# Designs tried in a protein design chat: miniprotein binders against tRNA-splicing endonuclease (endA). Part 23

Target 1, 353 residues: tRNA-splicing endonuclease (endA), of Methanosarcina mazei (q8pzi1)
Amino acid sequence: MNLLKTQLKGDRVLAGKEAVAELYKTGYFGRPKDDGLELSLVEAAYLQSRGKLDIELEGKLLGFRAFFEQASLRQQNFELKYIVYKDLKERGYYVQPSAADFRVYPRGSHPGKSAAKIFVHVLSERQPLSVKLLQESVASAENVHKQFILAVVDEESDLTFYEIKSASPKGEMPEPFPAVKADATFLEDRVIAWDAEASGALYSRGFYGKMLDPERLQLSLVESLYLFSRGVIVVRDRKGKIFSFDEFVEKASEIEGSFLRKYSAYKALRDSGHVVKTGFKFGTHFRVYRKVESIEKIPHSEYLVNVIPEDYEFRLPVMSGAVRLANSVRKRMLFAVEKGEEVEYLDIGRVKM

## First folded at step 10 (miniprotein)

Design gB5 (from g0 with L43E R47L L56F)
Fold by ESMFold2-Fast, scan of step 10:
Structure gB5 (fold): chain B 353 residues (1-353), chain A 81 residues (1-81)
Amino acid sequence: as target 1 above (353 residues)
Amino acid sequence: SPEVQEEIQKLLKEIQDLAKRAQEMGDPRAARLVQYLARWIKELLELLLETGDELFLELAKQMIKRLEQRVKQLEQQAEEG
């Protein structure tokens, strides 16, 4: 049988009116224009590989290799986009190429039935990904009620998909727990609270710190600053002098790297009704719980949280590793982006297409 | 990186030494705790090897320090019983 004849023109492949019936009305390839069909370069390459069309350039018939080389010259990242396009098509998706890479229809839907619901952005695993640009892209997708997905292509042309969404986590802990006042001392890299009644309340009702014995509570530096800022504890040095807020911040910052950044995220999570456990049990800055009713029966944490600056650039293998770590413990991975007084969250998860 | 590989081998040795100390206690709970925490430290070291990112090195070192403190506490509890 005769293949459809098409012509490469700029960054598009042009087909006649017969292609509208054979490619668009049956498979939703291309875009009808006048009485013909315009195909993107990735669509044309896919259809050529399937034996559905021939492509000419200035009277010369192009084989698959020759066309692929021409397409690579005409479109940035064409090879990566083709890998992703082909994968999505082989999974049975309807895919519309766009200036921002791809729009994808959800399973069981197509262009004739509904609007596309998914934006797919294609990256090589070697490309750095600016957190600022990522947040802008996610916000753009969410503003038009579309899911944002990163398609990451590694050096072996293996493909992994990540869903990225903004998050506004809300806990269910009662706020505030009854006010207590405790005297505490700054020792080495931690704070010890000495009053048995206040220590017991902070531990059993607030889920702060760790009991050293029945009368004494050990607090991390971020927990201590949070409680100090609320007037719950008074922190003294070894000589009995009371710290000011600024003196505490200065001392803590000498001991703990990125202290203020971590504190901003800790404070935001506590203020939004969460229990927050500090330390590196699962290789993240925090473990976060939406609700804890009893210290004897602490549930599994809902989120693992890493705090990053707003000028952070992800290396994609690092992002992949963090998501894999969270998945291995059945938790969601949140990146808390510190922006001075404000904290914004990105929820990143591996998705199966 | 040969430098990163050498650091990873050093940290793996520290974990092995902590596992030995836990086994010497004869408490199955101590052995399970070390095995559980060692799993997560090894995940971090694999991520360090894959990415070279200093974050995973920092996190692995902090988890090993916590594991050492936990083993020391369990040793003290075993001596008390």
Scores: ipSAE 0.000, ipTM 0.173, lowest interface PAE 18.6, mean pLDDT 82

Design gB8 (from g0 with L43M R47Y L59Y)
Fold by ESMFold2-Fast, scan of step 10:
Structure gB8 (fold): chain B 353 residues (1-353), chain A 81 residues (1-81)
Amino acid sequence: as target 1 above (353 residues)
Amino acid sequence: SPEVQEEIQKLLKEIQDLAKRAQEMGDPRAARLVQYLARWIKMLLEYLLETGDELLLEYAKQMIKRLEQRVKQLEQQAEEG
């Protein structure tokens, strides 16, 4: 049978008027231009593999392998994009190639019925991912009210999809501070609050620290600085001298790596009405609760939180591991991006297409 | 550092042991799950060698611990069925 004849030119494949009726009006492939149809390289490869078109370059007919090799030379990451495109098409999605790699229509919809709802960005698992670039990409999708999905292709060409959102988490705790005052001492690598009434209130109503015994509360360094900065506790050294904010930060930074960065995130989460606890048992900085009603019925935490600098570069296996760990314990994975005194959040979760 | 190299080798041996234990249960589904998870943990350890990130080491340890708990649970279920 006579297939649709097309021409490879630059990073696109050009088809005649017949292709508009055969490919665009029926399946929404390509873009009509100058009475013909302009196909992206991934669309052309897919259609060629389905026996729908012939592709010529300078009068020479290209088989699938020859075209695929040409496309790889003409478009960065063509192989990865083709793997993702083919997968989405085989799942029944309508897909439009774009600057964000792909725009995808929701199931049961197409370009003529509604707007695309999903932006898909394609990466190899071996490719480092700049947090700054990721935040820009997510913001671009959100500014036009679309879901951002990262499609990660592993070395065996298997796909994993991640939904990434900016987040402004809001807790439901009425106030971050119980109406108490406590004297406390910085001992080695911890802070101990001595007053039984204040310790009980901080633990049972504020959900701070861990009781050492019925009368004394052990506080983490980030919890201690937070409470100290609000005048809820007064922190002294072993000689009775009260710490200044800077003196506390200096001493805590000798004990904990990235202490100030972690404190910024802790403060932001507490100020937004959350209960925040150590994430050490999950290999994260924090575990976060939207609401805790009593110490006797603590729910599962909603988020695991890792604090990262704004110049951080993800290794995708590390990101994937963190997300899967959170999922295995029924939590969402939040990355808190520290930008000086400000903190921005990325919510990353695995999604099934 | 030499200490980090030693910890990585210890973790790699733990993954190998967990994979063997899953296979010895005679459950192909359980063995497949352990092998899948073990591959990702190995990748984390490889990136730890490149970056020196202590958080990567803690992630790997927690993933191994969760994998060990899962293998133990599956072993107990096999003994009870």
Scores: ipSAE 0.000, ipTM 0.230, lowest interface PAE 17.9, mean pLDDT 81

Design gB9 (from g0 with L33I L56V L59I M63L)
Fold by ESMFold2-Fast, scan of step 10:
Structure gB9 (fold): chain B 353 residues (1-353), chain A 81 residues (1-81)
Amino acid sequence: as target 1 above (353 residues)
Amino acid sequence: SPEVQEEIQKLLKEIQDLAKRAQEMGDPRAARIVQYLARWIKLLLERLLETGDELVLEIAKQLIKRLEQRVKQLEQQAEEG
C-alpha cells in the first residue's frame, strides 16, 4: 500500500497531489483543494490506523496515540465522532465528515454516483437531548430531504442508531361518531355512563372505555372530556350538577397529572381518525390504532404514544427503553410534543446500519 | 418518595437476578444480549431515582417484564440445543 506523507494543521490534515489519486479517486476520502487533498481529523485517524499515511506535526512524525490526542484537543467530541466514523466505514459506507455531523451515502452509492441522503448526529448516552433542539435538527434534515439518524455511543463504545422523523399520523376510523347521547357521573377518578344502549354503542362502535357490566361503561378522564366536548355525553357530579368544560378540566387536573397535556394529544389522535386506548399496559400513555372494525377482532396497535412537554429533555436510556418496548410488540414509538393547543409528533425507531 | 425508592430497589434486584441467569446459560451470545438490555434498564432506573418521573418507572417495569420473557426464551432454547 502507498504510504502517504501528510501534515496536521489546525483541525485538518493536508496531503499532496498524490493523495488525490490514492485516497480521493479510489475511496472518496477528503476534499481536493488547491494541488492537494484536505482530510478531516476522523478520516486521517482512520487512514493512519490502516497504514495508508504518516502524519507529521511541526516536522515530527506522530504515532496513532499522539495524533489521536492532538485531534481530541483540536475538535470537540472527536473520540465519539471517530468511533462512529470507523464503525460506518467498516460497514462499507461512504461518509463525509463535517464539523458537527456526518453525511452518509446509502448502501451501494458513493459521492461519484449520487448525493448524500443521511445526516448522522453523534451523542454520548450520558448527554441529555433537548426535544426543541431535536425537532430543529429533524426539521433541518427534512427540509433538504435527508434522513436524520442519531448515533448513540455507550460507555463500552457500542453504537445504537435511531431514525427520527416528524410524523402526521392519520387513521381510517369514520368521523363523526354516530349521534349517541348518554348521561354519566364523575366518580372518584373516572366517569361512569349509565345508559345501556349508548354505553354499548360507545364501547362496540367507538371503542371507548371498558364495560363494567352489560349496562355500565367506565370511561377514562381524557375519553370523558373528549365525548363531553362533542356533546355525546353529559357529565354530572354525585349531586346531579352538570359539569362545564372548565369545571371538568379543573376537577380532572386535581386527580391526574398533566391532564390537559394528555387530553390535547388524545383529542388530536381521535380527531385524526384513530382509536386510542389509555393506560400504561406497554409503558406508554396511549396505544393507537389506525383502524378497528369490531371489538371481537382488535388488530395490533400501530403506535405507542408518550406525551411530553415542549421543554422536555430526553435521557437517551429512556428513549432507548421506549423504542425497545414498541419494537418488542411490533409497534412504532411516537412522542407527542404538546405545544398548547397543537401537538407535534416525533417518530423514533431503532435502525440497523 | 419512600414508596418509589422501594419499587426501584425491587426492580434493580430483578435486573441483577436476570443478569445472573444470563451468565449461567453458558451461551456468550445470549449472555451479551441480556447484559446489554439489563444495562440500559439499570441506567433508566438510576435516572428515575434522580427525577421521580412516573413515565420512566412504567417504562422500566415493562422493559423488565420483556427482559424476563427474553431470558426464559433463551433458557428454553439453550436446553433444546
Scores: ipSAE 0.000, ipTM 0.339, lowest interface PAE 13.8, mean pLDDT 81

Design gC0 (from g0 with K13Q L33M Q35K M63F)
Fold by ESMFold2-Fast, scan of step 10:
Structure gC0 (fold): chain B 353 residues (1-353), chain A 81 residues (1-81)
Amino acid sequence: as target 1 above (353 residues)
Amino acid sequence: SPEVQEEIQKLLQEIQDLAKRAQEMGDPRAARMVKYLARWIKLLLERLLETGDELLLELAKQFIKRLEQRVKQLEQQAEEG
């Protein structure tokens, strides 16, 4: 009855001056242009589904299905973008389509009141996600002081939202390792330190390794190289020959996949004042603690950390799984991106919109 | 390696067995939940075959354990109602 008449042209839907009053001034849909209103394809589809407008193409009235099919031909990933747009609108958000998919206004705000604070990027769960492109997108959002959210659409059209931000974690440990020396031996896939006093100090003050008994400390290979590189331990082979740094890396790399990459991240975290525990207890490379006062009163770890190369491509179910695991144990998931001597961090968490 | 390939085949079989158990319950909610999780584990295993990434194997094993626990919980609920 009182439906607005609009025209599909290219990748937009054009409406007259009456639409400015009925859609833009009331709900901030579209962009005023000339003396009319220009709607994006996702906005037009949403408004058509709500009975707010009719859409014509060259004199022919399009039903919702016909318009949706036309929009899909005119805009890449239209179907995914529509799913996300509709969900955000039904949650009560004001949403502006953009080159970065969507700009979203915080709850209780709108375009006439403040700037958009959220960038939303839309992906299918089957689409691989380059960590390099992800870091670039996150940096772009952060440079303009906006939150970056990834909206993942699965094959059942269910939505999951992830907040992704750069991180520069800093621990509060005054010294990452004690100033003691221990003699140690490389045995099979581990290193054992033999000095009782040094082993006790490394364990109780530095929170390294696991005590095998009161006199012997078992160290992981990354812990061992870290302590060895600082001269805190001297590592020998079974014949008593002292390892060089390169000889240790070579032997450790034969035992552990991506050893040097994991070591770079371990070193960076320890150097920034954290206690770092190794092993796959939660399916991650490391558990990270901001501050530990006593081995008898170890808090819950702040972060779970996965180390990845700079050319890594996320499979979104893998990323989601890692985040769900961290959430199930009330921790944040950090991805440590290894770039030679430098390590950068992405903090990824599931969010409720 | 042949050992890794054999481990992946065992994990794929475990997923198929869990999906069959969910279907036998006759609950559409349970069937959808199991299909959702099975799809995610399958994608992890596919990527593991491509990359040899040890982290993906550990994640897949943890997902399967959680899926098994959930199927057992749903089976217990079906027996009580």
Scores: ipSAE 0.000, ipTM 0.136, lowest interface PAE 23.1, mean pLDDT 80

Design gC1 (from g0 with R29Q L33Y Q62R)
Fold by ESMFold2-Fast, scan of step 10:
Structure gC1 (fold): chain B 353 residues (1-353), chain A 81 residues (1-81)
Amino acid sequence: as target 1 above (353 residues)
Amino acid sequence: SPEVQEEIQKLLKEIQDLAKRAQEMGDPQAARYVQYLARWIKLLLERLLETGDELLLELAKRMIKRLEQRVKQLEQQAEEG
């Protein structure tokens, strides 16, 4: 083909009407506008690297390096977006730049045949990722029935792709509370229930706690508050005084950070029919089971859960580590976003493009 | 226990009113904490309806008084700026 002459203007590269036939109708590059073709900076850089067009700025022809430097000044994260765009194009995808970075068409399809199925958002591994903005982006993609993917570029320019979706996990355990009552004592950093029959029922039917002996059950602090809130147990201090909710939360918060936040997620998961246990051995807050039939036949847990506040900012290496760990033990990684009375879930997994 | 059931329903309404007042505060963290207390007390009163346990009723009453004091204190702090 003849090299197309284009002009760099603002954050766009403008081509004449001949580019519509040569670039848009053949490869779906750019957007037709005002009888010409408007190319994004990443599209123009890719096409320039393949010898398909010349780019001028104020009468001066720009080589690839000069154009790349100009593009970097004109678009935030241009280099990262170019790395991701080039990778997806080399994998054979049709890719359309958008406000969310990229829309990607499924393999074997193109813009004229079907709708884009994937939104791709580009980040450096060193950029913090706001959970609030992430949830908004995921919701926006899901509202138009598209998959949301993060493309994370590390310092060596290697790419890792993560699929993020909202989740509404539902268990199959409809009765979280056995019909029992027990007296319990808060001892230093733990709660112990004293009634043999109630302890046995809480452990074997409710799947709460750990039996210290046939008559005594050790409960975690979140389990204790959950059972206490329903009157299944009554928690006293060592002198026999009953804890108020405030006193219990204050004492528990001295022992473990973000106690009330973790409790919100624990309660939400239990109320939705799950068995919830400590995730300590996996470096998470919880491990979650959809159904447990017997204490003697405990299945593998389905999810690992970390609880985060709604103003949380992910550090991507930490997110990557959590996802990798969950995958290595064949579990899904859920982040439970605490929003006061409500808890929302993000399911994050590594994907291959 | 009809008298106890009537008292429980009155306390449930009192908790709903306190939770609504908390939502009108300008401090999201303080409002969230009050909403958690209100939810916990509501569940305790629902369990009391099932069991008739007078000990849970007395605990619920004490907690509602503390919640009311907390809401009033937070409202005063929000007004003072």
Scores: ipSAE 0.000, ipTM 0.245, lowest interface PAE 18.3, mean pLDDT 83

Design gC2 (from g0 with R32Q L33W Y36L)
Fold by ESMFold2-Fast, scan of step 10:
Structure gC2 (fold): chain B 353 residues (1-353), chain A 81 residues (1-81)
Amino acid sequence: as target 1 above (353 residues)
Amino acid sequence: SPEVQEEIQKLLKEIQDLAKRAQEMGDPRAAQWVQLLARWIKLLLERLLETGDELLLELAKQMIKRLEQRVKQLEQQAEEG
């Protein structure tokens, strides 16, 4: 027989003993169980579309449309999962449906030869993605030494694949700040450090701020809090009163949205041995350097960084835009997830399957 | 542009000459200050090359002139004892 008879039961399609030889041993479709073969809805739809099986429901034969409609009622996001499954199969991958959508075998391998190396999660471009759930999914994949990929389906049923990794970036700067002390004044929306020698050292050795002239260094608010908290600068108001740490945070937070969140990421990156600069020209919060040896020989930055709260929900077009921009300037896109005193990183990049 | 690049190279050499003159005075603190300032001016010129911001060129020229005046003052103080 060129067609196998199968039964739709719940969210599975059940086939007899003959399907093990014809579908599992030849193409690794389904899962052998109780002398038969258990197919997922996406596998059954794919095989039905290729004329490999018939599907019955309560004694009635279902055509492709009728089965597709039944599958859509029985499985959340069935249509999106089918689009992704079909694409991966047509690319020549062996794919096993799972609770996390798909497990994919590396090119030139199959279930009988090696373990699956890739977990694929399927989303519509319009679906919000919780960063908390994303981090849990990435951690689950990494705990079993597998790559985690998002398959994003757009309105035209086109696919874009993104690899997501946890990251622990480590810089190579030996000291986060030079051994100098400077007086500074909080002016308008910025901090100005006075004294040519100290300002020069902060700029040329610490890679902080921007020189306005040889005697004046302009510091961002996050740079200023970092240096102030280390006793490198003493920040005064226009009347000469020294700020307390809390007074500085309060004033900076009035000027800069999400100041403390950005500061947490800035501090973590500096403490881990990086040089951190504004990412404004790239539309990100920061650009990050693993090592800078001299001000006259600034390398290209390795990372662009956006800081997000732990309750953040990604809008996939925004995520896609950020990744595309980073790729266009040959940098990695990191999302720094702020969790109070802790910062965790997600490295997101577009991949071709 | 080639003309701007030639001007930048001329300014870089002028900074190097000023930094060397400061070292020759034998005052380590004054020499260190001149070196730090020279490095800052070099960064302005690198930013000019990176961004095309011609205002950085004018700023660098003004800073080099001030650096030159400071080095001359230090040299005169050393001679006057």
Scores: ipSAE 0.000, ipTM 0.073, lowest interface PAE 26.3, mean pLDDT 81

Design gC3 (from g0 with L55I L59M Q62Y)
Fold by ESMFold2-Fast, scan of step 10:
Structure gC3 (fold): chain B 353 residues (1-353), chain A 81 residues (1-81)
Amino acid sequence: as target 1 above (353 residues)
Amino acid sequence: SPEVQEEIQKLLKEIQDLAKRAQEMGDPRAARLVQYLARWIKLLLERLLETGDEILLEMAKYMIKRLEQRVKQLEQQAEEG
């Protein structure tokens, strides 16, 4: 009985004056225009599926399938956008189609009451995602105090939502360095520090490295360069010659892929007051702790961190896998984006809408 | 990288071996779970071959190690039963 007659024109569906009262003023569908209502293709498809309107093209009535086919020809990624739109509407959200795909109102709010608080971007799982474009989109949303959400549609039309935000993690650890410098040797793929007093302090107070025995501390290459650059250790080759910073970087880069990029992130995290553990225990570059009180009472790490270049392009199964891995061990997933001297962080988490 | 591709091929063989060992245990429910996990890890490795993504390689190595530990545990239980 509440069946509105509408007309498909271009990438819009046009309804008369009665639709303003029945769809816009009650449910905030469409946009009033020229004494009528202009509906987006996803809104029209949703309302047609609910039996709220008829859609005609050049005097011919279109069934749902015929309209869906027309909409797919008229709008790029229409099928994916419809899947996401329908899901959000069925969850009870007020949703406005936009150039960024969707603006979504928080529960208990609507367009007449407040501004939208969520931007939703729709992607196929097969679509590559540029980190640079992602950072720009996240920054744009955050500049106007809105959440940025990715809605990923897989091959089976299943939906997963991810919140992406910039992060500026701050730790609470002081950097208590020993008064005595440690002498250290570069051996194979690691550095061994030989001074028992300095090694003990670095391990028990700074949570650097791994004790091989009471007199010897094993350091990863990124830990070693960090401590060397701060003058805490002196690193020699097997013949006793002291490394310069550049010589160390060259040697380490021969052994460890993307060494300098990983070092930049390691340094940034340590400089911001974190304990940073290296190695691939969880398949990530780092495990990061905001505060560690003692070696006997190490908490769960807050973050898993993967370091990526500024020109990195996510494949969505990679992003999904990393987020699932972090969730399985109850940690947050950070991607550290290396920009020469600077490091920026993206916090990616799965959300339920 | 030819070296990375050789490592991926080695990991794919490890996954296939783990799935085969799980099938030989005589516990069909446990074998099906291990085969499901092995299939998922195989998809990550195949994606790595397509994309060259280093993060996928490290994740796959970690998951394979965990799967190997699970298969060894199940083999021990079968021998003790």
Scores: ipSAE 0.000, ipTM 0.256, lowest interface PAE 16.3, mean pLDDT 81

Design gC4 (from g0 with L55E L59F Q62R M63L)
Fold by ESMFold2-Fast, scan of step 10:
Structure gC4 (fold): chain B 353 residues (1-353), chain A 81 residues (1-81)
Amino acid sequence: as target 1 above (353 residues)
Amino acid sequence: SPEVQEEIQKLLKEIQDLAKRAQEMGDPRAARLVQYLARWIKLLLERLLETGDEELLEFAKRLIKRLEQRVKQLEQQAEEG
């Protein structure tokens, strides 16, 4: 009879001395404390489901359902955490409950053999995920050299794992744009540059815009503001009046939603040595190239980029869809978090545990 | 000339202050617009240090006054709602 008698107390299940030998030394369940063993609620539920222990509350024996209901009242998201814990245990992982929900040991390892290398955070697909809190969690894991995994549980209790890491993408373009100057006109919803030599250089060396004919280059609004802010182009209205920076932003913002945020990310990516093109065909803001040598031989883009504000809250189905789309076209999904003049990046990808 | 250079340095400090005050606002879009305007005006002032263009200095002063008004408006909005 290997059934251990334990007591539910607060958000913990307390076991005696025998539990250290039977559960901790053999399977690394719980935490030794004083003369006994302290189990988390998810560990206790798992062990109870395996017939390894009895749980009492105030002298009354609890069946699995009764204990599960008590645990749900005592711990936020207990049901989701249990689903994830059980899945990881059934995959053969050693798992330790923590402030980040779970610390997981690499496959084929355990406590005492190597350090835990994975932090797992558990969320329902229906819960919003604050980008600020996500960045803090990722930074916390990276500061101790651990991988950060998001475990998302859907309404059918299906589980998907995502690796989230900070990124500092750097391009390999030798020159961010050619040293030319051109006059351009803001026409309806686009900017047209008129000088053949400058247009040719912007297109063939800088990889900006789209040639309409040998003398005319069509520029996107973010490309136009970037080149205008660098003194490469001068943008005029139909009457020949030069736009100021804020007049251009005002007009562009009437045409494009989130224009300033997209511009911040566009500028940051260009300044870090990338070629940046529209991601419209992929349903993203941008597609990004680390290096382009010739307009005649454009390689595959490395990243798809969605720009989000620092107060953004992910809807997990949208995040999942974006990641799946990037994977389907052999690209990485970057979320560019706009923080005024600075942009930070989150690299999100689906991972197999 | 030395007096003009001193005035430009004072204006550069004023722009940096306005950008910092904007960062404390609850409207991220408006704060970002102020940051972009401040950076553009800063570049204009740095160019003035090289050229000494008196018309460009007066233009920069007008832009700074508009930026200050925008920051004050954002500060009032943050306090009220």
Scores: ipSAE 0.000, ipTM 0.232, lowest interface PAE 19.4, mean pLDDT 82

Design gC6 (from g0 with Y36F W40A L43E L44F R47Y L59I M63L)
Fold by ESMFold2-Fast, scan of step 10:
Structure gC6 (fold): chain B 353 residues (1-353), chain A 81 residues (1-81)
Amino acid sequence: as target 1 above (353 residues)
Amino acid sequence: SPEVQEEIQKLLKEIQDLAKRAQEMGDPRAARLVQFLARAIKEFLEYLLETGDELLLEIAKQLIKRLEQRVKQLEQQAEEG
């Protein structure tokens, strides 16, 4: 029934020996140090808000507002971290402050029962998120077999949690290249294959392009370069001259932005056994299928894919929108990070804590 | 055909040499373009090695000749500043 007396010192709140029994042994708050308990600023604010302790600074008792203002001066992003900490505590989680913001114990567990399994990183919706830093954070968590979660605080102080993990998707298509060859023509802004038999085989067995009519197949520029590079089609100009690969890349790059980057991802996905189609319907670069058996029974695509450069910075509302769209159609959102010939994938999904 | 496989191996070596010349140009943009084109042709040749299609071999030779012309053009631009 007695409020614990504590002292604000630097970026910590210090409590005596009695706090070890009342806060640490009962609720795993703080860290025992010397003959007392050391609380982080977010833990102290939470406990103060629940009437569990008094906080003094140089002999003066601080009310909640005064302490919150002091904490905000002493720790970057204190308000955002407090919002996330309070939310997780109210959901019943045991939470430890860390360099990655928070370590969280799985639901129904605590520090005395198992290891922390979740790293939570806190961001404002207005903060840009570097893909390079994100990949490093995800790799660090995965190296110690922990889940990486991004906690995004919006302008209304509402929280959305995202699980981010690396991905290495594998398709199950038995033959990505049909045993056919087709002459094709680059016409203005598109590639058209003219041979009815070869076009039909590319469409019905390889799931490439779209039939304009029974005798003509329209191929996307990335599909065309992929098939051309594999000798499945031969692309000519209107005068019958065979395109060189550099001439094709230059012309395609004039027609669509980031062609070479999109092609790298398209190629990687096809080479890993997937069927890859335009994601235009979903506002993404691609939609991806693990396996397709026939054009008459096309399953739901497993992934939506956006291709981004390695120096990309996420704008969190854009990321949120992409993930929400994928979830609304029961697909996973993959971001393909283009690193020259290599492509790495980030799987981003919304989670309920 | 052993003769076709031997010819494809010679073309693969030629592509590797063109890629090395691109790295030596000192222009990172030109080097990246030529590296991409060299990889695309290399994959085309590797596909030919699997299929043995002699008609596609003639097309591969044309693609390599055009890449060589492009590399020579880029080398001239690098030398001229």
Scores: ipSAE 0.000, ipTM 0.435, lowest interface PAE 11.9, mean pLDDT 84

